# VHH binders against Isopentenyl phosphate kinase (IPK), part 17

Target 1, 332 residues: Isopentenyl phosphate kinase (IPK), of Arabidopsis thaliana (Mouse-ear cress) (q8h1f7)
Amino acid sequence: MELNISESRSRSIRCIVKLGGAAITCKNELEKIHDENLEVVACQLRQAMLEGSAPSKVIGMDWSKRPGSSEISCDVDDIGDQKSSEFSKFVVVHGAGSFGHFQASRSGVHKGGLEKPIVKAGFVATRISVTNLNLEIVRALAREGIPTIGMSPFSCGWSTSKRDVASADLATVAKTIDSGFVPVLHGDAVLDNILGCTILSGDVIIRHLADHLKPEYVVFLTDVLGVYDRPPSPSEPDAVLLKEIAVGEDGSWKVVNPLLEHTDKKVDYSVAAHDTTGGMETKISEAAMIAKLGVDVYIVKAATTHSQRALNGDLRDSVPEDWLGTIIRFSK
Short names: E, the ipSAE of ESMFold2; O, the ipSAE of OpenDDE; V2, 0.75 times the mean of E and O plus 0.25 times the DockQ between their complexes.

## First folded at step 6 (VHH)

Design y15 (from y13 with S30D S53E S56R; framework vhh_lunsekimig_d3; at its last look DockQ between E and O 0.03; V2 from the best seeds 0.00; counts 0 for: pae O 11.3 > 2, placed apart)
Fold by OpenDDE, look of step 6:
Order: sequence, then C-alpha cells, then structure tokens
Structure y15 (fold): chain B 332 residues (1-332), chain A 119 residues (1-119)
Amino acid sequence: as target 1 above (332 residues)
Amino acid sequence: EVQLVESGGGVVQPGGSLRLSCAASGFTFDDYALYWYRQAAGIERELIASITEGGRTNYVDSVKGRFTISRDNSENTMYLQMNSLRAEDTGLYYCATGYWDSRYEFDYWGQGTLVTVSS
C-alpha cells in the first residue's frame, strides 16, 4: 500500500508566525526567557496547528536534558501506537529579544566592519546568544508535541548586501515543511558583501518568507495589544489601538478602525527607541508590504485569547467585536 | 548622573493636604515626562500620576480630583499637590522618569518620601 505521500505536499503554508523578542523574552534582562509567555504561546501554536481532534496525549519531542535539569521532560517510552497528529503548515520566526541585542549593540555588528576585533567577537557572541534562544524555543514547542526544527539563517547561507537580502535560499526551509516539520527561524547575524556583516532582522526574514511561500495569513505576536496611533504610556493614556488598517495597491495605508477624526493631532509615529525594529511607521510599513501580497497580517499581544484567535485564522472571515489587535489587510 | 529627590512627605490627618516636590538633576528636565508612584506597605508600587514634557497630566481614578501633578521646568522640579487625603493614601511616594516600559520600572527613581495619613 504505497502511502500516497503526494497529497500532503500540495497544501499551501497556512501561517507564518513572528514571535517578537519582547513577547517571549525579558527585554531588559540579558538572556532571560519569559517562560510563562513562551509556554502559553507553545500551547496556542499547538492548538492552532493541529488538524482534527486533539490527541489524548501530547507526544513530547524534547528528549534531551536542559542545562541545570536532572531529568528529561519528555518520556520516549510513552510514545505508544498513537496516531501521528497532523499539523498544518506553519513557519515560526522569532526575534532576538534579550538574546543577541545586547551583544550586537555593544559590538556594533549591525554596522559591519569584521576587521575590527570587537565586531568579529560581537558577531560570534550575537550568534551564540540568538541560537541559544532558538534552541530554547524549539524545545518549548517540541515539548508541546510540535515537530519543530531550528534553522539559523546564517547556517542556511543567508547573506546581505548593504543590509539588503542578497542570498536567502528557501530550499531547506521548503524541504523541512514538506517533511512535516515546522521551521523555526530567527533574526541572525549574517555576512554582508559590502559591510562585512550585519543583523538580519526577523521582520526582513518574514517578508522574504511571505513573498515566496504565500501563506494564508501572518501573525505577529508582540508584547503589546497591537499598533497604536502613538506610543502608549502613562503620560499618553489616550493612545488609540488601531484595530484595522487597509493597504492600497500603491502600498499606502489607511486606518479603517477606528475612524480617526482628522484631529490636528499629528500621529506621533515615534515608537520607543528601544524597539530596534523601528517606530510604528516602520512596523506598519513592513506589515503593509506583506499585506500588499494579499496576505492578511495580524499584530496581536502574545499569550492572549486574541492571539489564539489570530493564530487559528479566525479573523479571516470575520473580526470579532471584542477584537484587540491590529489587522493589516489589502483593500481593493 | 540623573538624580531625583523627593520631599514634602509627613504625617497628616484625614482630609488634610500635602505638597510633594521632586527635584531633578543630571538630565534635560524639559525633555522628559515625569511620574509619581506610591507604595503602600505590603502592596506593589503603583503609578498614580504623570505629566508629559508638554504639561499633559494623567491620574489614576483613586486620586482624580484630589491630587494635582505639576512641573516647573525653570526649577527642574515636579510637584504633587495632595488634597483630601485618606488613610489609603498612606505610603512611600516616588518620583520617576525615563523610558516607559510596560514590563519594567522606569530608568530613574528617587528614594521616596513617606506620606502618613492617620487620625
């Protein structure tokens, strides 16, 4: 009985998930994972990915000892004749968060200059940090029964030229997906043809992936509800969550919900300087680029009921009245 | 070095008033929002008032109508006028400034000034 492996190959990517560094790490603490959020995110991803009825038992796939742990969290002996759960095709990309940002910033790796000892050292240090995070994320998801494979862009041969993607072969990513695995990529330090080195952000990676893989939708998991018209702070209590943004053919975007009365109040797009990924405008622009491809983008706070809805793809047909997040979609 | 020094705390009867001051140094005062926090015994520190560099103010509900935050940029000083004080207002009051992070404390804090409201 030739297991017709052929039919499973034809399904399109359902979702690309961006795990924001700030959502899964403690931003101001060097190399600290937000364990609670990561666990919830892992569970939510499992739920979203799983096709059909949830199995009675989760098959954990982390059979290794974690540093400082005496026991393996998953017992291989418990893996009985259980029917393998079918997972929809997902790709996960995570930011560096507190893993890599400090090393990169301190050394100036993002600016290039590998000839400088500090930059070279920083390059190495940054990769060590971000790959450690990647491993932990892979483990967390594996423990939830998600067949995850860590994939470092650098190791995949990805490179830039003047910070633009020069080489980003997706063959390995595609093979991984076709084999029934979930690739987990990450922001990375990469070689730059002109600068020597730079940082390849998760956002750039996601755009590249979205462009080539054409997922049904993209979810950005963040530490905030979504995109605001201004940075929310105690001093700015009137910040308004932008629930829906429409993107035009020319790449322009407009807030659809709420209807922002032309109040003379200049939308202060100055996102907090600490988000290395740029201000609100940058975030919207990046998302808008994806939306322009006909792919809905959901920006939502991680580890919430809203993130679960987003990950499930529930927003594709209708937006709930109680939705808290930002939807960026193409508008004809 | 950034310094924030609170003053004006003391013991007052319920219904009384106090005015707290926060003297700031070591940074461009006019460019930063300022915040008042308080911490009651056994309770987590809570934000109670804020003022932007432009003078926009915000208050938590529990102090609205009773407390007024203000700033004098010429003196690099922030104030908190507290009227109609209640027993529940008792606590250590802190001045804070810096980058706002919803997950972490502000970059700079004073040492606090104690406010005790007791009959």
Scores: ipSAE 0.005, ipTM 0.277, lowest interface PAE 11.3, mean pLDDT 87
Fold by ESMFold2, look of step 6:
Structure y15 (fold): chain B 332 residues (1-332), chain A 119 residues (1-119)
Amino acid sequence: as target 1 above (332 residues)
Amino acid sequence: EVQLVESGGGVVQPGGSLRLSCAASGFTFDDYALYWYRQAAGIERELIASITEGGRTNYVDSVKGRFTISRDNSENTMYLQMNSLRAEDTGLYYCATGYWDSRYEFDYWGQGTLVTVSS
């Protein structure tokens, strides 16, 4: 598939965006979308995809009737009255958030065992939950005039072997992009060659897509400013946002910004990257695998001026002094 | 619904041992890093130990060599084995997930289990 992608060099894949579940769903509420954040994120995506050339009046693309609703959100006749716009090549992947977790955990879908009735029923229920979320994300983006197409991994031939991607139909993803659409993939329940079934996370999907599509950059939209040296909370006022991390040829990484003086401070205050929890190291290591490909990774809070900067790709040339987010990039 | 339920707290003499458990439900347990925090009376909650989805562990200096964090993905349960307990280990112990994992999407805590080290 990389040969096919290389032969289509007439358009580069600009960005793969993760809509973190915490950014677009309400925490602690089963299957609830955070409508306000999703609306802002959709608007920011449109502006980034059109590179600041968006018309002042948006004509939406969702002219379907939503179940349980009395209205259709746009007038299809208006589409013919506007000039065509060309969107830069984005791929969207969203997390499941509060969708699908109850069903998958209760049934043990992530552990396999499809011969068990509870696992098979759970597989069905999990997919219903996450595809419902996917449809609502696609609607929100379409209402902002983005030509989105939902592409559930299960239905598009994604499968795993011992939880690693074994098969993925990237040719269809690439053709969808080349046709001027924006694919929207998501965390999903999939078949597994060894376990029978498992959960394929959005993070694994993004790593696989970045490895094969080679976007110019990747953006993770989340509900925190970025990666911290320790978990941020009201009781941790000294938590430090790690603004820039460099990745070497051997896959090792180090914090470049902030550069705190080692001689003046305790280790937990001055050299956070070395003394952090395994959770932070895991997050950085996963992003580093993408950055090693020469693909910048931005981790930033959704629905902020900083997320707009990241989505626009502005950080590739220079990093503003007032930047609030985490940049992970290859340094030779 | 996501739930984290701690158990195993109690009263122990100095030098004794105690094993805490954290039973998890409502999420894909195997994919998440897990944490133990401790809160003594009048003091801020502090991180004690962590374990990644791949099993890598980290400990604060005050508990290294005395406490062992582990996880059993087949039972969706995390443990904290506490040996050589001291009076300073007294406090509420919480399990947590969602901090610093690759999903950034969960921020959940248990209710806490009380550990009292006294004669």
Scores: ipSAE 0.006, ipTM 0.335, lowest interface PAE 9.6, mean pLDDT 78
ESMFold2 (binder alone), look of step 6: mean pLDDT 80; pTM 0.797

Design y16 (from y13 with S53D G54S S56K; framework vhh_lunsekimig_d3; at its last look DockQ between E and O 0.02; V2 from the best seeds 0.00; counts 0 for: pae E 11.3 > 2, placed apart)
Fold by ESMFold2, look of step 6:
Structure y16 (fold): chain B 332 residues (1-332), chain A 119 residues (1-119)
Amino acid sequence: as target 1 above (332 residues)
Amino acid sequence: EVQLVESGGGVVQPGGSLRLSCAASGFTFSDYALYWYRQAAGIERELIASITDSGKTNYVDSVKGRFTISRDNSENTMYLQMNSLRAEDTGLYYCATGYWDSRYEFDYWGQGTLVTVSS
């Protein structure tokens, strides 16, 4: 058993990647996929996963017919003579974005109250919306020749307690990976021991996966360059991209790049949660919990040259001076 | 600082009209979908209308045909024209925007403007 140390290490999970809902869907239009971003992301994922020479022709794996159509987008006969591509082990998690938003807001699914008929109906409607998104993400990756399998947390038996993960068996995820597939999980409506029901976010899912699968690194693909000290918007041109955040053993974090002027004089200064608004604070918190495990986290804008570098794992050894993104890592 | 400020609430007779405004600042207004929510006493907030960045509108059944949502990107303002008001329309009206993926709430909410429909 000891004789295969290097071989066993090569079979570990290389990367868990989060496709942020804001990066692959349109927040400004309910249930609309950002097709151009998704297409680029799918291509970048294939490149990052691929080991060895690229095949001369990429043969898609989505040859299922859609209801009411005899059309097939891939020629299944081409698969028979395709050389098997070697892929490193990735797991994909995507956010829900605009999918499920109307249904959950209308019904209050995220607040619980499953005994109310409107909430129960909303639970069903929310799951229909997010599983439709999951199917389309799986299709996009499959078209790039990635052997993806959609896996809904609810269907895998995952549950929460006060919105925190209570039960999340990874047996099916592990078996899927060991069989040579790429699992694609997503934000979902789940049962909750206290609230009755709630929404389990993609950020929480990826933290749970990282805790148990111990990937070499984790990549969050977002719609902004990375984490900022304040919301990055045209009205906030002074927002500062935080390029590197160190996470301590107690779970606290500090910005180590750029270096803040006051730290040079030993001034008692830190980036507080009050300086980071809304979802950015939650993203830092979930990323920091992953980084505390000793797993580097890269937060980067999807569909850019910066995201390709992060997905490839090129940032582990050295960070190019012109790379734009956020690295969150444990500092001992 | 991101702000959403509702105005235009007040007391109205049944069958009357009001026009609510949501003045926005501190973000790229034209890039975001915008929402109106209503909260009656003892009831949780409910979505009543939405408008996309391209101007497509959606309404819940209880207000369809009576309420009209609109936006003016040059003034960073969203509106809700409320006609044929009913007693059940009484409540606090909130505007919201941002994204909803981490805590399953919008990042930005207004403070609300009170609408009272009384005979």
Scores: ipSAE 0.000, ipTM 0.235, lowest interface PAE 11.3, mean pLDDT 77
Fold by OpenDDE, look of step 6:
Structure y16 (fold): chain B 332 residues (1-332), chain A 119 residues (1-119)
Amino acid sequence: as target 1 above (332 residues)
Amino acid sequence: EVQLVESGGGVVQPGGSLRLSCAASGFTFSDYALYWYRQAAGIERELIASITDSGKTNYVDSVKGRFTISRDNSENTMYLQMNSLRAEDTGLYYCATGYWDSRYEFDYWGQGTLVTVSS
């Protein structure tokens, strides 16, 4: 019975997922994973990726011991004659969060200057930290039966020129996807041909991937509901969630839901994020660029019913009335 | 206030040499990286050379081996020695400095000095 492996290979990338660092790590604690969120996210991703009926048993793919654990969480012997589950083509990119941020900031790796001992050391330290996070994310997803492969941009030969992408070969990423795996990329310290080194943010990576792979939609998982008209804080309880943003051909964008009364108050998008790699404004800008490609972008709080909807692609045809998130979409 | 003033531009024949200077003031010169940009007619401004606070230099491929960036911290001046000049090197040359934060790099620019390479 010639397993007709041929038909599954021709499908386009369904979704690129950005796992915000703040969504899966504890911001205020050095190298602390938010385990509960990560587990929920892993489960949601599995559900979103699976094509067809859920298998009776999840095939865990982490057969290694974790530091501090005495037992392996997945048993190879449990893998019976199960029909292999088919997964949609997804790519996952995660931020550094509490992994790498401290090391990079303290050493000044983002500013360049590898000739300085502290920067060189910081470069190494940053990579150790972010690759550790990457491994943990890969494991979490593998335990949920998702065939994930960790891919470091640095190891893939990605580099920048004055922080702009100079070289980012996607051949390995594409091959990985074609082989039925889910690439998991991450923000990384990379070589810069002008600065010596810098930090390549997850947002930049996603934009690059979206440009080349042209997914059906992109999901940004964050620790907040979405984009607000002002930074939400205890002092600003009246912050309004922007549910829909339209992007024009020129890259300009406007809020379409809710209808913001022309108050002279410029939407302050500086809101969010303790996200070390550029805050909410950068995210919106990057999202807008992706939207300009005709790809819907959903910014949503991780580990929620809304994130599940987004990941499933349910927002493509209709927006539910109870939707809590931000949709960034190209406006014809 | 940060000020950058370029000088040394002029007209030179192909194969000739020029030395550009950038006089800096308004900031601790020794603590910042410096950059040379150029802009040809109808083309976007491009970064061509950089020097870090520690003196490490980098160049774009088109000027490697021909241009040398240097700095004198005692004089708060950056230089660009340009040798083997070509017609394609014609343009307005800008000195720049900036700082990096978590959001963006903020750049300061001079007014530029014109370099014309023509026979």
Scores: ipSAE 0.014, ipTM 0.339, lowest interface PAE 8.6, mean pLDDT 87
ESMFold2 (binder alone), look of step 6: mean pLDDT 81; pTM 0.800

Design y17 (from y13 with S30D S102D Y104W; framework vhh_lunsekimig_d3; at its last look DockQ between E and O 0.05; V2 from the best seeds 0.00; counts 0 for: pae O 6.9 > 2, placed apart)
Fold by OpenDDE, look of step 6:
Structure y17 (fold): chain B 332 residues (1-332), chain A 119 residues (1-119)
Amino acid sequence: as target 1 above (332 residues)
Amino acid sequence: EVQLVESGGGVVQPGGSLRLSCAASGFTFDDYALYWYRQAAGIERELIASITSGGSTNYVDSVKGRFTISRDNSENTMYLQMNSLRAEDTGLYYCATGYWDDRWEFDYWGQGTLVTVSS
């Protein structure tokens, strides 16, 4: 009885998840992980990815000691004869957050110039920082039973030319997914053919992945509810959450919900949301590009009930009345 | 390199006034929003005021009507006029900006300037 292994391989990528740096790190503290958020995110991802009934026991896959820890959090002896859980095909991309930003900005790695000792050193330092974060994220997800594989764009041979993607081979990523793993990529310092080096942002990576892998939907997890019509401030009560944005064939976009009465008020994008993913305009633009591919994009606050809904793909069929986030969708 | 340098902090009595300055360099000042943060002892850093590149301002409720954020693009300097200071305004005040360069945004911070409001 030839176990027709062939049918399980053909499933499309369900979701690409962007973990915003601000969602999983303390943005204002050098190389500090927001442990609570990361744990919740890991649990939510597990729930979203898991196909079928939840197993009685989570199989943790981190069997290594963390620096400063005396014990291993996962016991290999617990795996027993348990049936392997099936996971949907997800790809995770995370931002740098409080990792890498300091090193990159201080050295000017994003501007290029490897001939300068400070830039070369900064390049190395930036990679050390972002790969450390990547490892911690991989571990967090692994502890939740998600078979994660850390993948550095630099190590995958990704490069840019004048900050545009020049080479981004997805063969390794695809192979990883096909093998039943969840790739975890990250913003990275990469070689640039013209500038010498630059920073490859998570947003660029996601766009590239979305273009080639064509997921069912994309979720941006951030530290804010979504995209606002103006920069939100702790006391700015008049900032309005844009719940739905429609993207046209030409790449133009318009707010669908809420109906903005004052069409003349240009969204002020000059005040970037304190999100490591860039300003609101950039976020919308990047999301719009993805939406143009026919892929729904959900921007939502991490570690919330709304993020769980988004990750589950619940927004694909209907938008709940109590939805708090931004949906960017292609509209014919 | 982006640099933000705060100045103008000091000790003032309740009801007094201070004017903080933030001298900025290393980026196109006119293109970026600027922020004032403060951090009281034992409390997390909080955003208190912002000004867009176009000059639009926002304030947290606790400083609204008392503080005024402004910028002089010709001097690459941001200001915070603080009036009617209260003891609860005591803290380190930080200038910040989000510097966006080719799809990578960085938050830059100054070293901070200490404001002490005490009788």
Scores: ipSAE 0.020, ipTM 0.273, lowest interface PAE 6.9, mean pLDDT 86
Fold by ESMFold2, look of step 6:
Order: sequence, then structure tokens, then C-alpha cells
Structure y17 (fold): chain B 332 residues (1-332), chain A 119 residues (1-119)
Amino acid sequence: as target 1 above (332 residues)
Amino acid sequence: EVQLVESGGGVVQPGGSLRLSCAASGFTFDDYALYWYRQAAGIERELIASITSGGSTNYVDSVKGRFTISRDNSENTMYLQMNSLRAEDTGLYYCATGYWDDRWEFDYWGQGTLVTVSS
């Protein structure tokens, strides 16, 4: 199901950004938000969304008096006859991190079997956990004056077949964008035509959105600098950050910066890439499917000066030598 | 390239103890949550314990207080200390790594180690 909403440049979706769960939740505590990272990411998103816009006053949009940190006023009485801020069109997708994975794994929701009571209960528990995270992320962005609206895929009627999107009407997402809001979607538990139920991952959501919305670029905010030629660890001190990966018309990809000449490296796979690395080659292949559309993909560590450059879209023309991250882009 | 190898299974009497280990390679061990699953004969594998990258643990009710999951990130090894074993604990024990973030489309499993609790 394709939704063609790409219009003139002034009406185009500028960026789809993924807030990786590991970047915005604590790895060391179940269901805990990484407040410092989230606050920085929210501020960086505000700055990126306002880049190139005429100066305007920004007012915080979390009027609940719930605790949170922002230097932007959330006092509704500060809204007089001032003109509204003009935000670039962004879509936000976030991962679940520690908020959904345990419940889904414990109950087997990702494997299906919805007729089993444990799976049905796990489905409910997973959705409670990820929608709680979604609300807190929406609040953090709203405190920065970003007009965010949480949009759970399940509640929007999205479903899958063999974990691929089967039905994902974008009418509500499009109406939200057209009304001047920033949708915030997330990895969710959904119904599946084959399995009964499964987890719809943020990466699948982003690929679906990119295919239909055709953003100018996509940013993955993560907890590492980018994609490495091998998993970085204290026992792998020679891991090399892959700064630039070119994607061809056939969907194949190769590393073009740095140039890797060792025969034992596992980069430069054909279009039928074979993932033996536990996720890294899968991430490259998923990003390559987006890049094949002519959409630049940036993978970068959240809450850094590098992520701000990526969010701003500053990497489309040239890549500074001191920027640390991974760019995946189409190369004819 | 990702590899998980369980060891430490065996036959024990009710009330006995075993320590299982899971040696991992081919990925950044510190970044992944790790899991122990149990499979009794004729039943699907079920999660029994998990440990986050930061060491936070969770257990199903049937093993809570008897089993302890731990990890040694410097040795890329996860452990399951099993105390006060009961006949219902008999089964194949698998270690698994799940995606911490949105890598839910990919799971790795060991081949399992057999634990038999018999009198």
C-alpha cells in the first residue's frame, strides 16, 4: 500500500529520524529512560527542525506540570498573539529498548501463537510498556516546543504478514504531518496474517515510511559512533568505523570509505548479503534498501556534535573529515 | 560467525545444584541482553531468566530464588547457577542473545545442554 504524498520541495518530508532504544533507554535497568540523552536529543531535534526557518518564538507544549527539564517555557499564559514556529517536516520513530523487549521475549509475542493465554497477556504487557515509553518521548519533545503526536502502529491499524508490513494505511500519518504536527511512531506489537501476532520493528517502520514518504534523508541515532567492520569491544581494538557505504542499483553495497583491502573482511557482499555477524550486516542491508530509493542514510551516536550535523542534513553535500558516523547512500 | 556454546549440564539429584555456562563469540557481547531458555520434552522453549547488558536480571516465578543468572563481560560468558533443583527443571537449556534495540528480526541460539533431575 503506497501513499504518494511527495509534493514540491517546500512540502516534502525532510527527515525520518530513528531514536534507537539503546540511545534513549538505560541498558542497565529495565524500563528506565536515559533522561540526559533524551533531553539532548530533543533539543537537537528542535534545532534541526528549525534550521533554515525564519526566527520565531518557541513555546513548550507539555502543559501538564509533570517533571521534565527544558529551558523553554511551558506556561500556556505565554501564548499571546505571537506567530507560530515553522518546523521542517520530520517524522520520528523510536525503538523500544528495555521497555518492550523483555515482555515480548518472555511471552513469545514475536513468534506468534496469539491463541495461547501467555502470548495474549504478553501482547498486552508489551503494548503497555512501549506506549508508556512513547508517551515519555512525546513529552520530552513537546517540552522543547516540537508539536509531537504519538502514533502507535497498532492503533493506526497496521498489521504484518511474516513480519513484513501487510496493511499500513498512512492516511492518519499524512493528515498529522499536513496539520503541522510531528508524528512519533514506535516499534509495537501488531497482528500478523501468518503468525497471529509479532513485533513490528522500528527499522521496518522506517523502511515503509521512507518508501512512501520519500524523505530527503534518514538518521539513525544509536549508542555507537556508527557501523564498524567488526563489533567494537575491548577485545577488538582494531575495529574500523565504516564512514561511507555505496549502494548500487541492484541493492548491493560496498564500503568506499575507508577502503578495506584485507581478504578476511566480510564487507562488500552482493545483493543477497549473508549476515553472519549478529546484526551489523543486517543493519547495513536494511539501510541499503532505503538508500536504494535515493535517500541518504546517516547512522550516528546520539547526543553528540556528530548527531547534530546528521540531523541538520549538513552531510548531503560534503562530509567533514572530523565527522564520526556512517553514511549509506546510492551511487550509480 | 555468532556462536553460543552451552556447557555444564548433567544428571543431578533433587535438591542438587548445577552451574551452566554459555560462551559467546562473534558479536559485541557487552551490548546484548542474554537469555536462558528451557525446553522440556514435547514443549516449546520457554524463557526462564534474562540479564541486560548492565546486569539487571529477571526470572520466571518457577525459578525465582533458586536460579541466578550472571555475566562476565571480560570473558564473554553468561552463567546460570541452578540450586534446589526439582524434577520439573529437567530439560534442554539454551542460551540465546536477543537484540537490545530494534534488532528483533534476528536471534541466535546455542545447541542446548541437557539437565536431568532424577532420583
Scores: ipSAE 0.015, ipTM 0.402, lowest interface PAE 6.4, mean pLDDT 79
ESMFold2 (binder alone), look of step 6: mean pLDDT 80; pTM 0.789

## First folded at step 7 (VHH; framework vhh_h_nbbcii10_fgla)

Design s1 (from a3 with R32T S33E; at its last look DockQ between E and O 0.39; V2 from the best seeds 0.00; counts 0 for: pae E 4.4 > 2, unsure alone 63.7 < 65)
Fold by ESMFold2, look of step 7:
Structure s1 (fold): chain B 332 residues (1-332), chain A 122 residues (1-122)
Amino acid sequence: as target 1 above (332 residues)
Amino acid sequence: QVQLVESGGGLVQPGGSLRLSCAASGFTFDYTETYALGWFRQAPGQGLEAVAAISGSGGSTYYADSVKGRFTISRDNSKNTLYLQMNSLRAEDTAVYYCAADWYEGYSYDYWGQGTLVTVSS
């Protein structure tokens, strides 16, 4: 096209963060937010978005009147003619966790059939539940001074066809980012051209965003340190954390760090990783789809010092030996 | 609350076959927030071993080397049931078999059934 091709080495978006449902909701109580985790995650996101610049006074942005209060509390008097720190470009996606689970499962919203009264009621109920969660997450981030905007896929006009993304225009998301805001998207009930309706999961959303926005890295905040070679539980106290996984051109993957239990002889890493991951291949494969794009994926326990390092983007050039988490990256 | 119930265990002779079932209640297997479903086993005096797993989407499977080619994991979304077809059974397959699930977007298997005994003998 041009005889002089301009060079561009900058990515448009620094990080896409998934707030895993297991990290921000309670596993054993339907529709219960894990408030302590969420508050820590919000603080960590603010710190990561400022990229280590000196912390400024937090100017909370949730000026809503709260139940049981006769006043609105805000720090508007602290705002003045002053330059604020520059926020790096983040996008937040959260899962639904225990929100919407009962409503969607009981009604069959994910299977379609909007003409059935139970499905239509379930669609409404599911959206109420996940939208309430999104609001509370937006409030938590706003209290930390993050200029956050909740963006429901349904309300943004996103739709599917046979559960595949049919329309997911990112112009509004991009405009929100360009205006200096942080979008917060979530798993949602959406219309489907064939089924009538379905559930659009947070995983599908983050893959779609990563494919089109091409962030520098992606962070999955979850409930365990990372991916283990077998389920970490009281029944399996000897589970080994898989710290680094390399993804090949064809989407295959192998564990690079650590060397697994059989380390005293040369072993085909692809075979050993598959045989020793203890059934974790399905979890790794989801992250590998993103890593295949050349985008590092960090899987790490929310609300820890390890998640802060991942959110900061410090892991791209070197990985500290004391960092606990899982890195999945392309290796060609 | 999520509940997983295994069935189909019993006594079989070497070379025989069994099909284990895991019925789920309180959720549906094809709900998009389920990452993985799996079968685990614990032989007498041994630790817990992952036997087979299948992704929430159904596109990826895992099998332990000890069962590859003999066992098949599958799911029937219309019945909300996970299966393990076990062929060419051997004495070392004797164990309590557990169904497990990782959902609510976690990276651990958080929900477990109570187990069903498979005995391969005689």
Scores: ipSAE 0.229, ipTM 0.561, lowest interface PAE 4.4, mean pLDDT 79
Fold by OpenDDE, look of step 7:
Structure s1 (fold): chain B 332 residues (1-332), chain A 122 residues (1-122)
Amino acid sequence: as target 1 above (332 residues)
Amino acid sequence: QVQLVESGGGLVQPGGSLRLSCAASGFTFDYTETYALGWFRQAPGQGLEAVAAISGSGGSTYYADSVKGRFTISRDNSKNTLYLQMNSLRAEDTAVYYCAADWYEGYSYDYWGQGTLVTVSS
């Protein structure tokens, strides 16, 4: 009996979502989840994944006790003979945020050197922390009825060589998706062939996934509206949100919106000269690499109406006038 | 608790040089690209201005146009210290200089020092 592996295998990945650590964890507090944001994000993801489908009852898939809780929130008896909801193919990748970050930095895991006891210990500690976060995210999404599977890059055999991806087998990820699940990956501590160990960032993971899985679009959920021309001032945010960035064949990028004419400041938006954070250029560059694949990238604040629009793919055909976020798109 | 403490500020004559230091405690600098370190300044009656920034990996740097060629941002991970070498100082460089760190995705700075005053005056 040739199991008619259903027509669902032929569908392309709709979206890869990056959950920024700052979006889902509390800043400045060790291992603290931002519960409100995570809950909203979970709901928004559900909505996006089920877009076009008839409203269905949420089937909670977390039947385990939560730390500090004596009760299981889901009643299995209530699931009944409900029709299976068809979820669009999504992949979720989350950052470490307040999980793993402190452990990694204190131990120097990023530098390698597993021969050092502190690095080895830090490696272990980092993974404990990030996998705890991963579990909580998986659970949060599961409670919203999303069939999530936690997938640790380390456990999937991902490794680096001098911090570059050396091995990143996607077979398990693909199989998971084909089985109707939503993989949830995370930044991770991994083995490095040269350094011994390092940190594999969520951004690198997303790039790799985007390259191989060719999603329709990618969404970066952050704690800010998008990419700015400068860091926002704590007292007077005069930074300008870059709403649209065009990426060329050579990987160069240009700000399309706002138009230069509207900025009193002779800011040449044609040149990546506006990396005011030191890390922003890298982020744009990474997003640009994805855009070069013909995949739109949306950077948007989590738990907003704009994030919902991005997740739904509403930006693919037109950009609303009231759009607050950054679109990075390939321009021929 | 993560703390950033600026030092090295003071009075300097125009054309002079000054080196600011930002000592971080409670956390160690790493080489990841997921965070950024930066210097900001606020002149009297003015808004906060980004002066310079460096990514965690050191592969990306930013300088404001007003300081480009004169200021250099650097770090010593062994000392867990960020530096701002300021050369050819001008009166318009007078400000309180702040060290800041973004430990997450590089979109917002999470930690700030108390600042150090730099006064450029003849």
Scores: ipSAE 0.023, ipTM 0.482, lowest interface PAE 4.3, mean pLDDT 86
ESMFold2 (binder alone), look of step 7: mean pLDDT 80; pTM 0.818

